# Ledger of designs, part 35: VH-VL binders against Small ribosomal subunit protein uS7c (rps7)

Target 1, 178 residues: Small ribosomal subunit protein uS7c (rps7), of Euglena longa (Euglenophycean alga) (Astasia longa) (p14760)
Amino acid sequence: MSTRKLQKRKILPNDSIYNSLLVSQTINKILSKGKKNIARYIFYKSMQNIEKIKNENPLDIFKKAVDNATPSIELRTQKRKKGQISKISIKTKLERRNKIALKFIINSAKKRSEKNIIQKLQGEILDAYNNTGAAVQKKEEIEKSKSPVNNNKKFISKNKKSKNKKQKKRLKRKKNIY
Key: E = the ipSAE of ESMFold2; O = the ipSAE of OpenDDE; V2 = 0.75 times the mean of E and O plus 0.25 times the DockQ between their complexes.

## First folded at step 24 (VH-VL; framework fv_recaticimab)

Design rd6 (from rc5 with heavy chain S109N; at its last look DockQ between E and O 0.38; V2 from the best seeds 0.00; counts 0 for: pae E 6.1 > 2)
Fold by OpenDDE, look of step 24:
Structure rd6 (fold): chain C 178 residues (1-178), chain A 124 residues (1-124), chain B 112 residues (1-112)
Amino acid sequence: as target 1 above (178 residues)
Amino acid sequence: QVQLVQSGAEVKKPGASVKVSCKASGYTFTDYYMHWVRQAPGQGLEWMGWINPDSGGTKYHQNFKDRVTMTRDTSISTAYMELSRLRSDDTAVYYCARDSEYWYIYDENAFDIWGQGTTVTVSS
Amino acid sequence: DIVMSQSPSSLSASVGDRVTITCKSSQSLLYSSDNKNYLAWYQQKPGKSPKLLIYWASTRESGVPDRFSGSGSGTDFTLTISSLQPEDFATYYCQQYYDTWTFGQGTKLEIK
């Protein structure tokens, strides 16, 4: 049984300019094919532009934008018996939800009509700050799709029971080999 | 030195296809869009399309969308432009040209480096 | 497509002359978000590839002599050669890159 060494999740350090984990996470989301310097350049230039436009702390603006794009729930696809796919709403940690928000912002930015990626990102952040834009819309769509909470408790309990049953079966099999 | 070197002159018959190569050197090939521009004899310049050498993504001008295929080989820093169903009016010098900015920053820029051009003659 | 119109189509001048070439676009090339004009100028000599001279309407490319200058905004642009040199006899093209890429028809600068 190849013990897949749990690759120690490299703790992402805070960014050097704003001392923010959120910024580091955002830069990593912007990052394409290892071009970290470019991703940093894009993000920081966008922030500089935002600062000039708003005459406010760009980090505060960005945080507000992320908050506005952060869904209260995560939708997961559950495969039901007979090939039916259902979406279930799961309450996840804020960190996970923030990552989803960042994904919305970055992906939405890329689809904008501005002529460069810096302006696209800037535009999406500002729209999100104002509780508008495609990223916020995506959030709202997720929140509208709230499946009744009552079905999630049953599913988590069944999965725990199934995992426990599999673990008990594995333990029983190990006991029978000795 | 940053340079683009294109393949040699081609003579083709109507209905045939031509594939022109453009080898980049002196810079990171995958960092810039590669454009293709043609110039008919005594005429102006016509943009044909671009390729993102990193992703392989392309954008073609509508006039060529059904006949042009742009590809790249990153291992040898070479871009290719293939034009099919050649007509006499396709007779032109074909240029590859580098976008002046990194593809990941600006969508549209001027062209700062050009190949020497490839003459394609379509004659019956 | 944005149409680029150059004037004149041809021009004869002497060494030392001030030369002006104009380019008009069918729509504004000024982008409001960055306040830049998406216009370039190229020089092409016979049998050679085009060479970038000016981008963003007024910024000289590296290595381009100071006698070349670009001006204008919106739909009207001008390339100026302050004192024509023998090596400047060529065809000049304007290019917009505001929406896709289109070129003017060219201006041939000939020796008088």
Scores: ipSAE 0.149, ipTM 0.703, lowest interface PAE 2.6, mean pLDDT 87
Fold by ESMFold2, look of step 24:
Structure rd6 (fold): chain C 178 residues (1-178), chain A 124 residues (1-124), chain B 112 residues (1-112)
Amino acid sequence: as target 1 above (178 residues)
Amino acid sequence: QVQLVQSGAEVKKPGASVKVSCKASGYTFTDYYMHWVRQAPGQGLEWMGWINPDSGGTKYHQNFKDRVTMTRDTSISTAYMELSRLRSDDTAVYYCARDSEYWYIYDENAFDIWGQGTTVTVSS
Amino acid sequence: DIVMSQSPSSLSASVGDRVTITCKSSQSLLYSSDNKNYLAWYQQKPGKSPKLLIYWASTRESGVPDRFSGSGSGTDFTLTISSLQPEDFATYYCQQYYDTWTFGQGTKLEIK
């Protein structure tokens, strides 16, 4: 029996605190494999901080942030006649779109200038919740590339500007002491 | 038990180079920055730089930038610091020190584990 | 580099005394977004490597006795030993890690 022909079905369990598949998916994307406990700490601490800042349910804030960073994409290869899309197809489409938004949020967070990853993650989530920040900008650029009528805005990397400001600050300090 | 064990004392002539080793045990070597700090006799502590053992990336203090090289061998969990063109005022105890948090969580941290120190004497 | 200044340079005290060591930075070490002061205290006994006592200005490292405490924020920080013990004679260093790493010049604590 060949192991290449044996396929394993992977089911990701909901997280233990919010009982949310979205949270489990997010935790899996924060760090490389083998660091799941640390990734949980990072995410849950970010949520606790968000709750303190907003005094609102942090899961609701996170869901809105993900929604705001989720691109609206018309899938040409998956289009079917009206009425043929099943409940299974709807769940699969939403899950795929969420994965894209999570990638935008996490990758954008890592590029932020805050001093630790917990602050980086909470900052990006709060920005996305307010429909701003680099993750939402990436979402908007994807939507424009799939929409030929609305090609009027340009992408500018927020993290590139942050690094440039940090580098300039260090250079100015060296000149001032010499 | 988390430990950093450094190589033995060195006596060098001016103009020579010295390479100090620091072997880590009891933790995942690639998860934490390794720092090097020196202390001249009767003096305070001077940060020299760090190495990220995962990537091999380094950052050096400007005072050592042209003379220091930090490397590592992940297969034996060992960091190295080499200081070239030695002068009499490089006589010091050289320490390796572990960053207190994972390098991918905080950009700057305190140092929670220190090696025993390596005395480098530059004379004659 | 951020300059760290300690006072006093040396101090003599008796067992049981309350001892205070001050550290001042040339700029604020408080990062308002996480509300942390990027300041540590180390103890170094003669012939030994430094030992971390306090980080984030006031958080005690594991295994450090309760008599050691850190306080302060921004540019002014204090290490306090509430009841001095014979094993506490050492040199104490503050360290900033807000932007790179720099140490104070040290405070030598001598037991009378």
Scores: ipSAE 0.064, ipTM 0.632, lowest interface PAE 6.1, mean pLDDT 83
ESMFold2 (binder alone), look of step 24: mean pLDDT 94; pTM 0.953

## First folded at step 26 (VH-VL; framework fv_recaticimab)

Design re1 (from rd1 with heavy chain D54E, light chain D99E; at its last look DockQ between E and O 0.43; V2 from the best seeds 0.00; counts 0 for: pae E 3.8 > 2)
Fold by OpenDDE, look of step 26:
Structure re1 (fold): chain C 178 residues (1-178), chain A 124 residues (1-124), chain B 112 residues (1-112)
Amino acid sequence: as target 1 above (178 residues)
Amino acid sequence: QVQLVQSGAEVKKPGASVKVSCKASGYTFTDYYMHWVRQAPGQGLEWMGWINPESGGTKYHQNFKDRVTMTRDTSISTAYMELSRLRSDDTAVYYCARDSEYWYIYDETAFDIWGQGTTVTVSS
Amino acid sequence: DIVMSQSPSSLSASVGDRVTITCKSSQSLLYSSDNKNYLAWYQQKPGKSPKLLIYWASTRESGVPDRFSGSGSGTDFTLTISSLQPEDFATYYCQQYYETWTFGQGTKLEIK
């Protein structure tokens, strides 16, 4: 029995300035080639700029931006038996919300036309805060692509039924051995 | 010491291609854009394009987009510029130059380190 | 492309002279978001590579003597050599890096 050492999921600590897990996650997402100090610099400078521009708590602005960029649904690829690939919409899991939103924000920021990454990130955050920008657009696109909800209930129910049937068959087989 | 060392002089015929190399040392090769600039005899400086050594992404000046190819070998910290379909007016000194800032911070900055230049002569 | 125009094209001066070279851009090089001018000055000696002197219009590169200074904002920029030294006879180029990269035509500084 290979005791797969449960790799202790390294709990990402909160950042030191804002005491926020979201900020730590963001810095890690910005991080390139282990240069954490640079990633911190980029993020904190962006936040400082935002604070100056809005004269509000930059963390609150950032949280709202992240919320605005968070899709309510995710598209998952389901492989059907005949090799057909279908996309199904599922409700976005709470644990994944920040990750998805940050991906949208950071990727969108990188594509902006501002002259440096600080300004790009700042711009995208502010746009997202205002419920605009490419990150929010991407969210909206995903939400619009909702396949009619009706077919997803049937598929989840079938998979649960199949698992339950397999479990019941396994339980019946165990009962017949005793 | 941070330095860029380029390949030696080239003599080519019209219609041929030339490939110039630029070896970087003294810094992390993949952290900075590498630019190519040329200078015709007695003329000014002309930007040709840049390469991101990490991703291999390139941006070329419109005047060269169809004839220039910039590549890199990260294993030896070397950038390459190939110019094809050479003409007499391509006779110039070709320079590689490093951005003064990290590519992941600034998209556009000045050039702080230059290669020694490579003379390319195109003659019939 | 942003066009960079230098003046004069050539200049003769003596050791100890104050020298001024101007560069004009066809568009503003001031970025409003960071309040920086995306302009550089280079020195090039015959048979040598360009050397960065000034960046962000007024910041001296490391190792550049104090006699070199850059000034200006927007579209008008100046390189000043306060007291010309024998080693300063060279060609000088301004460069914009606001949008892509373009150079001025150069100013040749010759000994009088």
Scores: ipSAE 0.514, ipTM 0.793, lowest interface PAE 1.0, mean pLDDT 89
Fold by ESMFold2, look of step 26:
Structure re1 (fold): chain C 178 residues (1-178), chain A 124 residues (1-124), chain B 112 residues (1-112)
Amino acid sequence: as target 1 above (178 residues)
Amino acid sequence: QVQLVQSGAEVKKPGASVKVSCKASGYTFTDYYMHWVRQAPGQGLEWMGWINPESGGTKYHQNFKDRVTMTRDTSISTAYMELSRLRSDDTAVYYCARDSEYWYIYDETAFDIWGQGTTVTVSS
Amino acid sequence: DIVMSQSPSSLSASVGDRVTITCKSSQSLLYSSDNKNYLAWYQQKPGKSPKLLIYWASTRESGVPDRFSGSGSGTDFTLTISSLQPEDFATYYCQQYYETWTFGQGTKLEIK
């Protein structure tokens, strides 16, 4: 276990509705800086909809969704000279792992086929809560990359260009998100 | 104060290209999709496609995807539509139109602001 | 593409009349998850660009007079003008935005 120096971090207040740091962190990741009021609207409306669907505490649902999308390792990207890319697996602190899961959930939600971002986020959170969906799949992919399965490690280490890029047609006509 | 101002009328020969500009003012150009819609004389409205001014990403209707190119210049808040290999049945008024909602909230919305239109005439 | 059928193609009416224009879609425009109908109405005068009147089937755009109202859900929609004014003689279009964007063929409203 190596000693890591503490890094100064911004003080991020808990959100005003759930009094949760996790919620505040999530809101910060939904949209670009400067659009936080819109991001709050998106997240809180998604949570309200989840509560109506499940009739359960939506914060508890969200926490489980995040846990299910949290990998046991952190995926880092490191470039060598002349632009070569390699990936390594690093044991991470719990906080860093939570941030990775939030990225998986939010980015996966944005790619969904629902008609608005509120429904997209709601759907991804519910899928992750049930241990399914693209965010959980992303978590499983990086956990499998640590696996002793030689084909996956051999294939990944030999090809810096992702082989899971699909030549898929757009399934539904959708606008781009930021 | 919110408005879209388009470039002037064009007369083109078959086989040529036309590029129409649409300058936005009074709002944040990169927050809304920009659409292009055409209207042949005496006919209804035909959606051609959109551009996301933030990313430059586009989506074209199947009927135009081989001939249309939509671009933008965010430094002057201007969108462009270029239609190539013009035919006489491309004679129409071409409009730019803005989505009524932020592109990052709804994928499809109505059009609340329209340009004045640009008449393109394709004749021999 | 979702086909939008307007009725009538044209109509003639007098100032002060109540008129209705109907629009049918080939598929439901109601997204039950957000409970919205993805339908708009536009007014277009000769030589001018279209002007948004109604969106989400029944929501009036800012600055549109109260005499304009939209109703309907699913596949059947109506634009109503409760008391025609001289400036209301125009062509009216419905538009779906449930899956891409398509317009009805238009309804020309003429002075009698």
Scores: ipSAE 0.371, ipTM 0.731, lowest interface PAE 3.8, mean pLDDT 84
ESMFold2 (binder alone), look of step 26: mean pLDDT 93; pTM 0.951

Design re2 (from rd1 with light chain D99E; at its last fold request DockQ between E and O 0.68; V2 from the best seeds 0.00; counts 0 for: pae E 3.5 > 2)
Fold by ESMFold2, fold request of step 27:
Structure re2 (fold): chain C 178 residues (1-178), chain A 124 residues (1-124), chain B 112 residues (1-112)
Amino acid sequence: as target 1 above (178 residues)
Amino acid sequence: QVQLVQSGAEVKKPGASVKVSCKASGYTFTDYYMHWVRQAPGQGLEWMGWINPDSGGTKYHQNFKDRVTMTRDTSISTAYMELSRLRSDDTAVYYCARDSEYWYIYDETAFDIWGQGTTVTVSS
Amino acid sequence: DIVMSQSPSSLSASVGDRVTITCKSSQSLLYSSDNKNYLAWYQQKPGKSPKLLIYWASTRESGVPDRFSGSGSGTDFTLTISSLQPEDFATYYCQQYYETWTFGQGTKLEIK
């Protein structure tokens, strides 16, 4: 079994209503244990309510909310002479950043005081859209502190460890050859 | 089909403890809060608390928090309520009851399925 | 806790009568964000567990006859039995679930 086959199995189809990978990813994170139909109901109802409130395209509102909850992690993206690796690296980085923001929004929504998850989710999305609320606050805490969240700390630490590991191997080779 | 079956009647002395079981069948046990409600003879209904069978988390009414413990065993779809330091005014029928909606959707709902009740008599 | 006051405490009626039971909450049970009243009605026959009749103030539980209806909003609610049947003689409870769970003291409906 190759790692390429495993990566192909992680690709999700776009959702059927908004034709959006971001929406599919969000639905998968709301509930577990194969409760995807219930998770779809929760998300689509929240989006429908948002559309009624804002009278705007709810997908655009949701994308803005996710962007506002995405930590500003600046990693220097250099194009390596083998461009294939650079493309894969960038796409993986964006997928992880989307996953972090979605986790903030969903987990923050669940902690809200509204009486049901549909109202909790729509409230958090609207707050994040307005650049406020607990998900955005969590994102801001990460940006003030170098690594307050395990996923962000792990992502940054993994990149630093990988960089340092490669540099250490090059120095060792030079030293051994004389 | 969907039902809650409780353990049998208990006769206890003051100061003892009682543990009532509630076995769920016909639905996914971990998807709904389980509540405990009691009814003293000739009296109304008194909510005691709930357990989330998925997480094991609990919330107790203040009148019972010092004496009640709610637990569950997900492998046999069974919830338990233990009331300690019993006194004569704990004589009542004790019911388990299920939330009418999934716990992960609504924080508070009505109770659509009730156990048959367990009579606990506390007398010297 | 939200206090639920139920009236009358007891009521005597004949088969075929229209019966109304009222329930008043110490605070509003209407959650304006979802436009739902967090109020239920239960029927309890002697020696039996309560049976859910109505939830969200006016939604009939599956299998409950059409003669049972709930109405009201905010703090004032009613349960109506439009044509009383012999099997309807029982004690009726309202319940709020806006903030935790509390029950009214009950209304005993007896046959004349």
Scores: ipSAE 0.385, ipTM 0.738, lowest interface PAE 3.5, mean pLDDT 84
Fold by OpenDDE, look of step 26:
Structure re2 (fold): chain C 178 residues (1-178), chain A 124 residues (1-124), chain B 112 residues (1-112)
Amino acid sequence: as target 1 above (178 residues)
Amino acid sequence: QVQLVQSGAEVKKPGASVKVSCKASGYTFTDYYMHWVRQAPGQGLEWMGWINPDSGGTKYHQNFKDRVTMTRDTSISTAYMELSRLRSDDTAVYYCARDSEYWYIYDETAFDIWGQGTTVTVSS
Amino acid sequence: DIVMSQSPSSLSASVGDRVTITCKSSQSLLYSSDNKNYLAWYQQKPGKSPKLLIYWASTRESGVPDRFSGSGSGTDFTLTISSLQPEDFATYYCQQYYETWTFGQGTKLEIK
């Protein structure tokens, strides 16, 4: 039994300037080809600009932007028995919220028309802060695509029943061997 | 030393295609947009388009969009520009030029490094 | 496309002269968000590739002599050579990179 060495999940440290895990996650998302210093530069400059524009704590603005871009639900692809692929809506897990929101913000920023990535990122963050922009729109689109909640309860219940039935069968088989 | 070295002079007939190469050295090839600019004899400079060597994405000037194809081989840090359906007015020196800034920071910047140029002559 | 207009098209000068070349853009090259002018100047000698002299309207490229300076903002820009040297006889081009890339028609600087 090859003891797969539990790869110690490298805990991402907090950002040194803002003491924020979210900021560290963002910098890593901006990161291209291992150039972490450039990613930091881009993010911090964007934040500095935002601070100047809003005359508020840029971290608070950024947090609100991320929150506004965070969908309450995720679409998951479920493979059905007959090769049919259906999308089901699930509640967004807390651990994934930032990741999803940052993906939306960074990807949307890159598509903006501003002349440099700093301005693009700044623009998208500010728009998201105001509950506008492509990142927020993406969130809204996902939330609107809610498959009627009614069918998801039945599927979760069936899978739980199936697992419980398999567990009960395994338990019965173990009882018959004693 | 950062440099761009282009392929040699070409003589083509009208209707033919020409493919010019530009080999980059002294820097990370995939970090900068590569542009192509041409200059007809005694004329000014005309931007043709750029390629992102990392993604392979391109942007062409409208005047060339149907005839120009820009490609790259990252393994040898070489960009290529192919111009098809050549005309006499395509006679020019063709230059590759590097953006002065990283493509992931700036979308548009000046050109700090130029190839030596490739003369393409289209003659019947 | 943004049109770049240089003046003069040609200029004759002597060694030691102060030379001024102007470039006008059809629209502003000043980006309000970063407060930069997206303009460059190039020098081209016969049979050679263009050489970047100035970018962001006023920033000298590395290795460019101090006698070269760029000024201006918005739509009007100037390249100045404070004291012309023998090696400065060439054609000069302005370039905008605010929206795509376009060049001026060039200014040929000849020896008088």
Scores: ipSAE 0.593, ipTM 0.826, lowest interface PAE 0.9, mean pLDDT 89
ESMFold2, look of step 26: ipSAE 0.366; ipTM 0.724
ESMFold2 (binder alone), look of step 26: mean pLDDT 93; pTM 0.950
ESMFold2, fold request of step 27: ipSAE 0.242, 0.344; ipTM 0.684, 0.707
ESMFold2 (binder alone), fold request of step 27: mean pLDDT 93, 93, 93; pTM 0.950, 0.950, 0.951
OpenDDE, fold request of step 27: ipSAE 0.501, 0.443, 0.455; ipTM 0.788, 0.769, 0.771

Design re3 (from rd1 with light chain N35Y; at its last look DockQ between E and O 0.44; V2 from the best seeds 0.00; counts 0 for: pae E 3.8 > 2)
Fold by OpenDDE, look of step 26:
Structure re3 (fold): chain C 178 residues (1-178), chain A 124 residues (1-124), chain B 112 residues (1-112)
Amino acid sequence: as target 1 above (178 residues)
Amino acid sequence: QVQLVQSGAEVKKPGASVKVSCKASGYTFTDYYMHWVRQAPGQGLEWMGWINPDSGGTKYHQNFKDRVTMTRDTSISTAYMELSRLRSDDTAVYYCARDSEYWYIYDETAFDIWGQGTTVTVSS
Amino acid sequence: DIVMSQSPSSLSASVGDRVTITCKSSQSLLYSSDYKNYLAWYQQKPGKSPKLLIYWASTRESGVPDRFSGSGSGTDFTLTISSLQPEDFATYYCQQYYDTWTFGQGTKLEIK
């Protein structure tokens, strides 16, 4: 019995400055080569700049930016029997929303033309806040790629039916052994 | 102490290639862009390009893009600059120089640490 | 490429003199987002590598004497040596790093 050591999911604590899990997640996403202090510096400086520019709570701005960059759907690759790979649209799980949005924002920020990472991040956050920028575009692209929702209900139902049928068969086999 | 140590002087014929090495010590090699700059005798400084030692990504000046190759060996914290199809006008002292800021923070900064220079003479 | 023009090309001065070197860029080196000037000054002695003196137009590098100062913004920059010392006779270069990297032609400071 391989005691899979339940890897204690290290609960990421809230950020100490903003008391926000989202901020902690963002800092971790910015983090390169274990230099957490630098990642914090980058994020906090970006936020300070945003605060100065907008004269608003930078955390609220950032939250809105993240929301704007959060897709309502995810594309998942489904392997079909004949080796055909199809992309299926699924509703984005709440637990993954921030992760996906942050990925879009951070990756988009890195591709910006500003001269330093602070300005790049700041720029992307502000653009996202305004429902513009590459992160938001990426969200929109995903949402546009929605294959008609109609086929997903049938597939989920078939997989549930198949799993239920397999479970029922396993249960019947166990009942016949006693 | 943070330092860059370059390979020794080279004498080459026209059409040949030269490869100069730059060994970094005293800091994390992969955290900073490494630049190459040359200086012809009695002339000014000319930027040739940079390498990101972490990713291996490079940016070359347009004047050298077809002849220069920058590489690195992270295991020994060494950057290399190879210049091919050498001409007489390539006679110069070649310097490696470290960017003053981390590459993951700033895209472009000044050069705070320089190698001692490598004299490359191209003579027929 | 951004062109950097230094003046003068050469200068003779005595120990104790105030020396001023100017550098002009073909484009503004002031970045609007961080309000920094992407300009550096270097000192180079014969047979030696360049040494960074000033970066961000006015920030002295660690270990650089206080007699060295940088000023200016946009396209016009100045390096000032308040009281010239014997060890200051060298060639000085300005550098922009706003868009790629380019150097001025240099200013040779000689003893009178």
Scores: ipSAE 0.520, ipTM 0.792, lowest interface PAE 1.1, mean pLDDT 89
Fold by ESMFold2, look of step 26:
Structure re3 (fold): chain C 178 residues (1-178), chain A 124 residues (1-124), chain B 112 residues (1-112)
Amino acid sequence: as target 1 above (178 residues)
Amino acid sequence: QVQLVQSGAEVKKPGASVKVSCKASGYTFTDYYMHWVRQAPGQGLEWMGWINPDSGGTKYHQNFKDRVTMTRDTSISTAYMELSRLRSDDTAVYYCARDSEYWYIYDETAFDIWGQGTTVTVSS
Amino acid sequence: DIVMSQSPSSLSASVGDRVTITCKSSQSLLYSSDYKNYLAWYQQKPGKSPKLLIYWASTRESGVPDRFSGSGSGTDFTLTISSLQPEDFATYYCQQYYDTWTFGQGTKLEIK
């Protein structure tokens, strides 16, 4: 039996409610594989709650939240060196940056103190929309880490900032053997 | 179909330890917190703690945190509660109980499925 | 811990009676963000494990007869049995799950 598997790149379909690739990508990150129906329920219920609170299009709110949590600094260095130049497409860079923002939002939501994941996700999205909350803080910390340190007080303060320990277990990644 | 089956009754001397097992069947063991609750003879119910069977993480009530250890074996869908340094007032029925909702949705819920109970008697 | 106080501690009643049991918490169990009361009711018969009757203060667990109902909000909650049946003689416990888990002291419902 061959150990190599040649797989074509899978195209992720847009979600069925908002017709949005971003929403599909978010749903895939909420829970482990095999729990997509539950992840859809969590996300769509969070979006419904956001709509009730803001009385605005919740997809627009979510897109702004993701944008606010998206780092502006290139996360993978493309070095200009003799002989070879690697170019990354602009579309690939945006998709990579969005995936990082989604990870910040989802992981930060899971650490929140609200009583259920729907309220946790809704709260993190609303905070990120308002340019606050742990996901935006994580984005800002990464942006500062990629810049030269201009002041030791700023660097020392950020390094000594207390981070909340997990009070509840986060969703653990499980790999299924096929 | 959905059930929790606990190990049999135990008689222990003061100072010993007891380990009670709770085998789950009919549902995905790793999707729900497992709780342990005890009931002394003629008394009410006392929550002892929980384990997340997926991660193995635990939370213990402060009254037990120095003496209780909760573990699990996901390969056989079984949770364990061990109570050490037993004394006579640890004589009780010990129950395992499952959260009524997925642990990744609600942090705290009611208990919809209970084991049959394990009587632990501590006597000289 | 949140303290749960039940009353009465025991109650005598006849088959067919309407029975009410109250439960008071030391703080509100209503979470304003999801509008749920984090309160459950259990039935326990001698030698048996507890059985969930009601959760979220008023939602009946699957398979629980219609004669059991829960009501109340905040700190004051009631379990009602509308027409008592012989199999309903048991001890009843309320439980909060707003902040960890605590149970009331129990209410023993006895036949008259």
Scores: ipSAE 0.369, ipTM 0.731, lowest interface PAE 3.8, mean pLDDT 84
ESMFold2 (binder alone), look of step 26: mean pLDDT 93; pTM 0.950

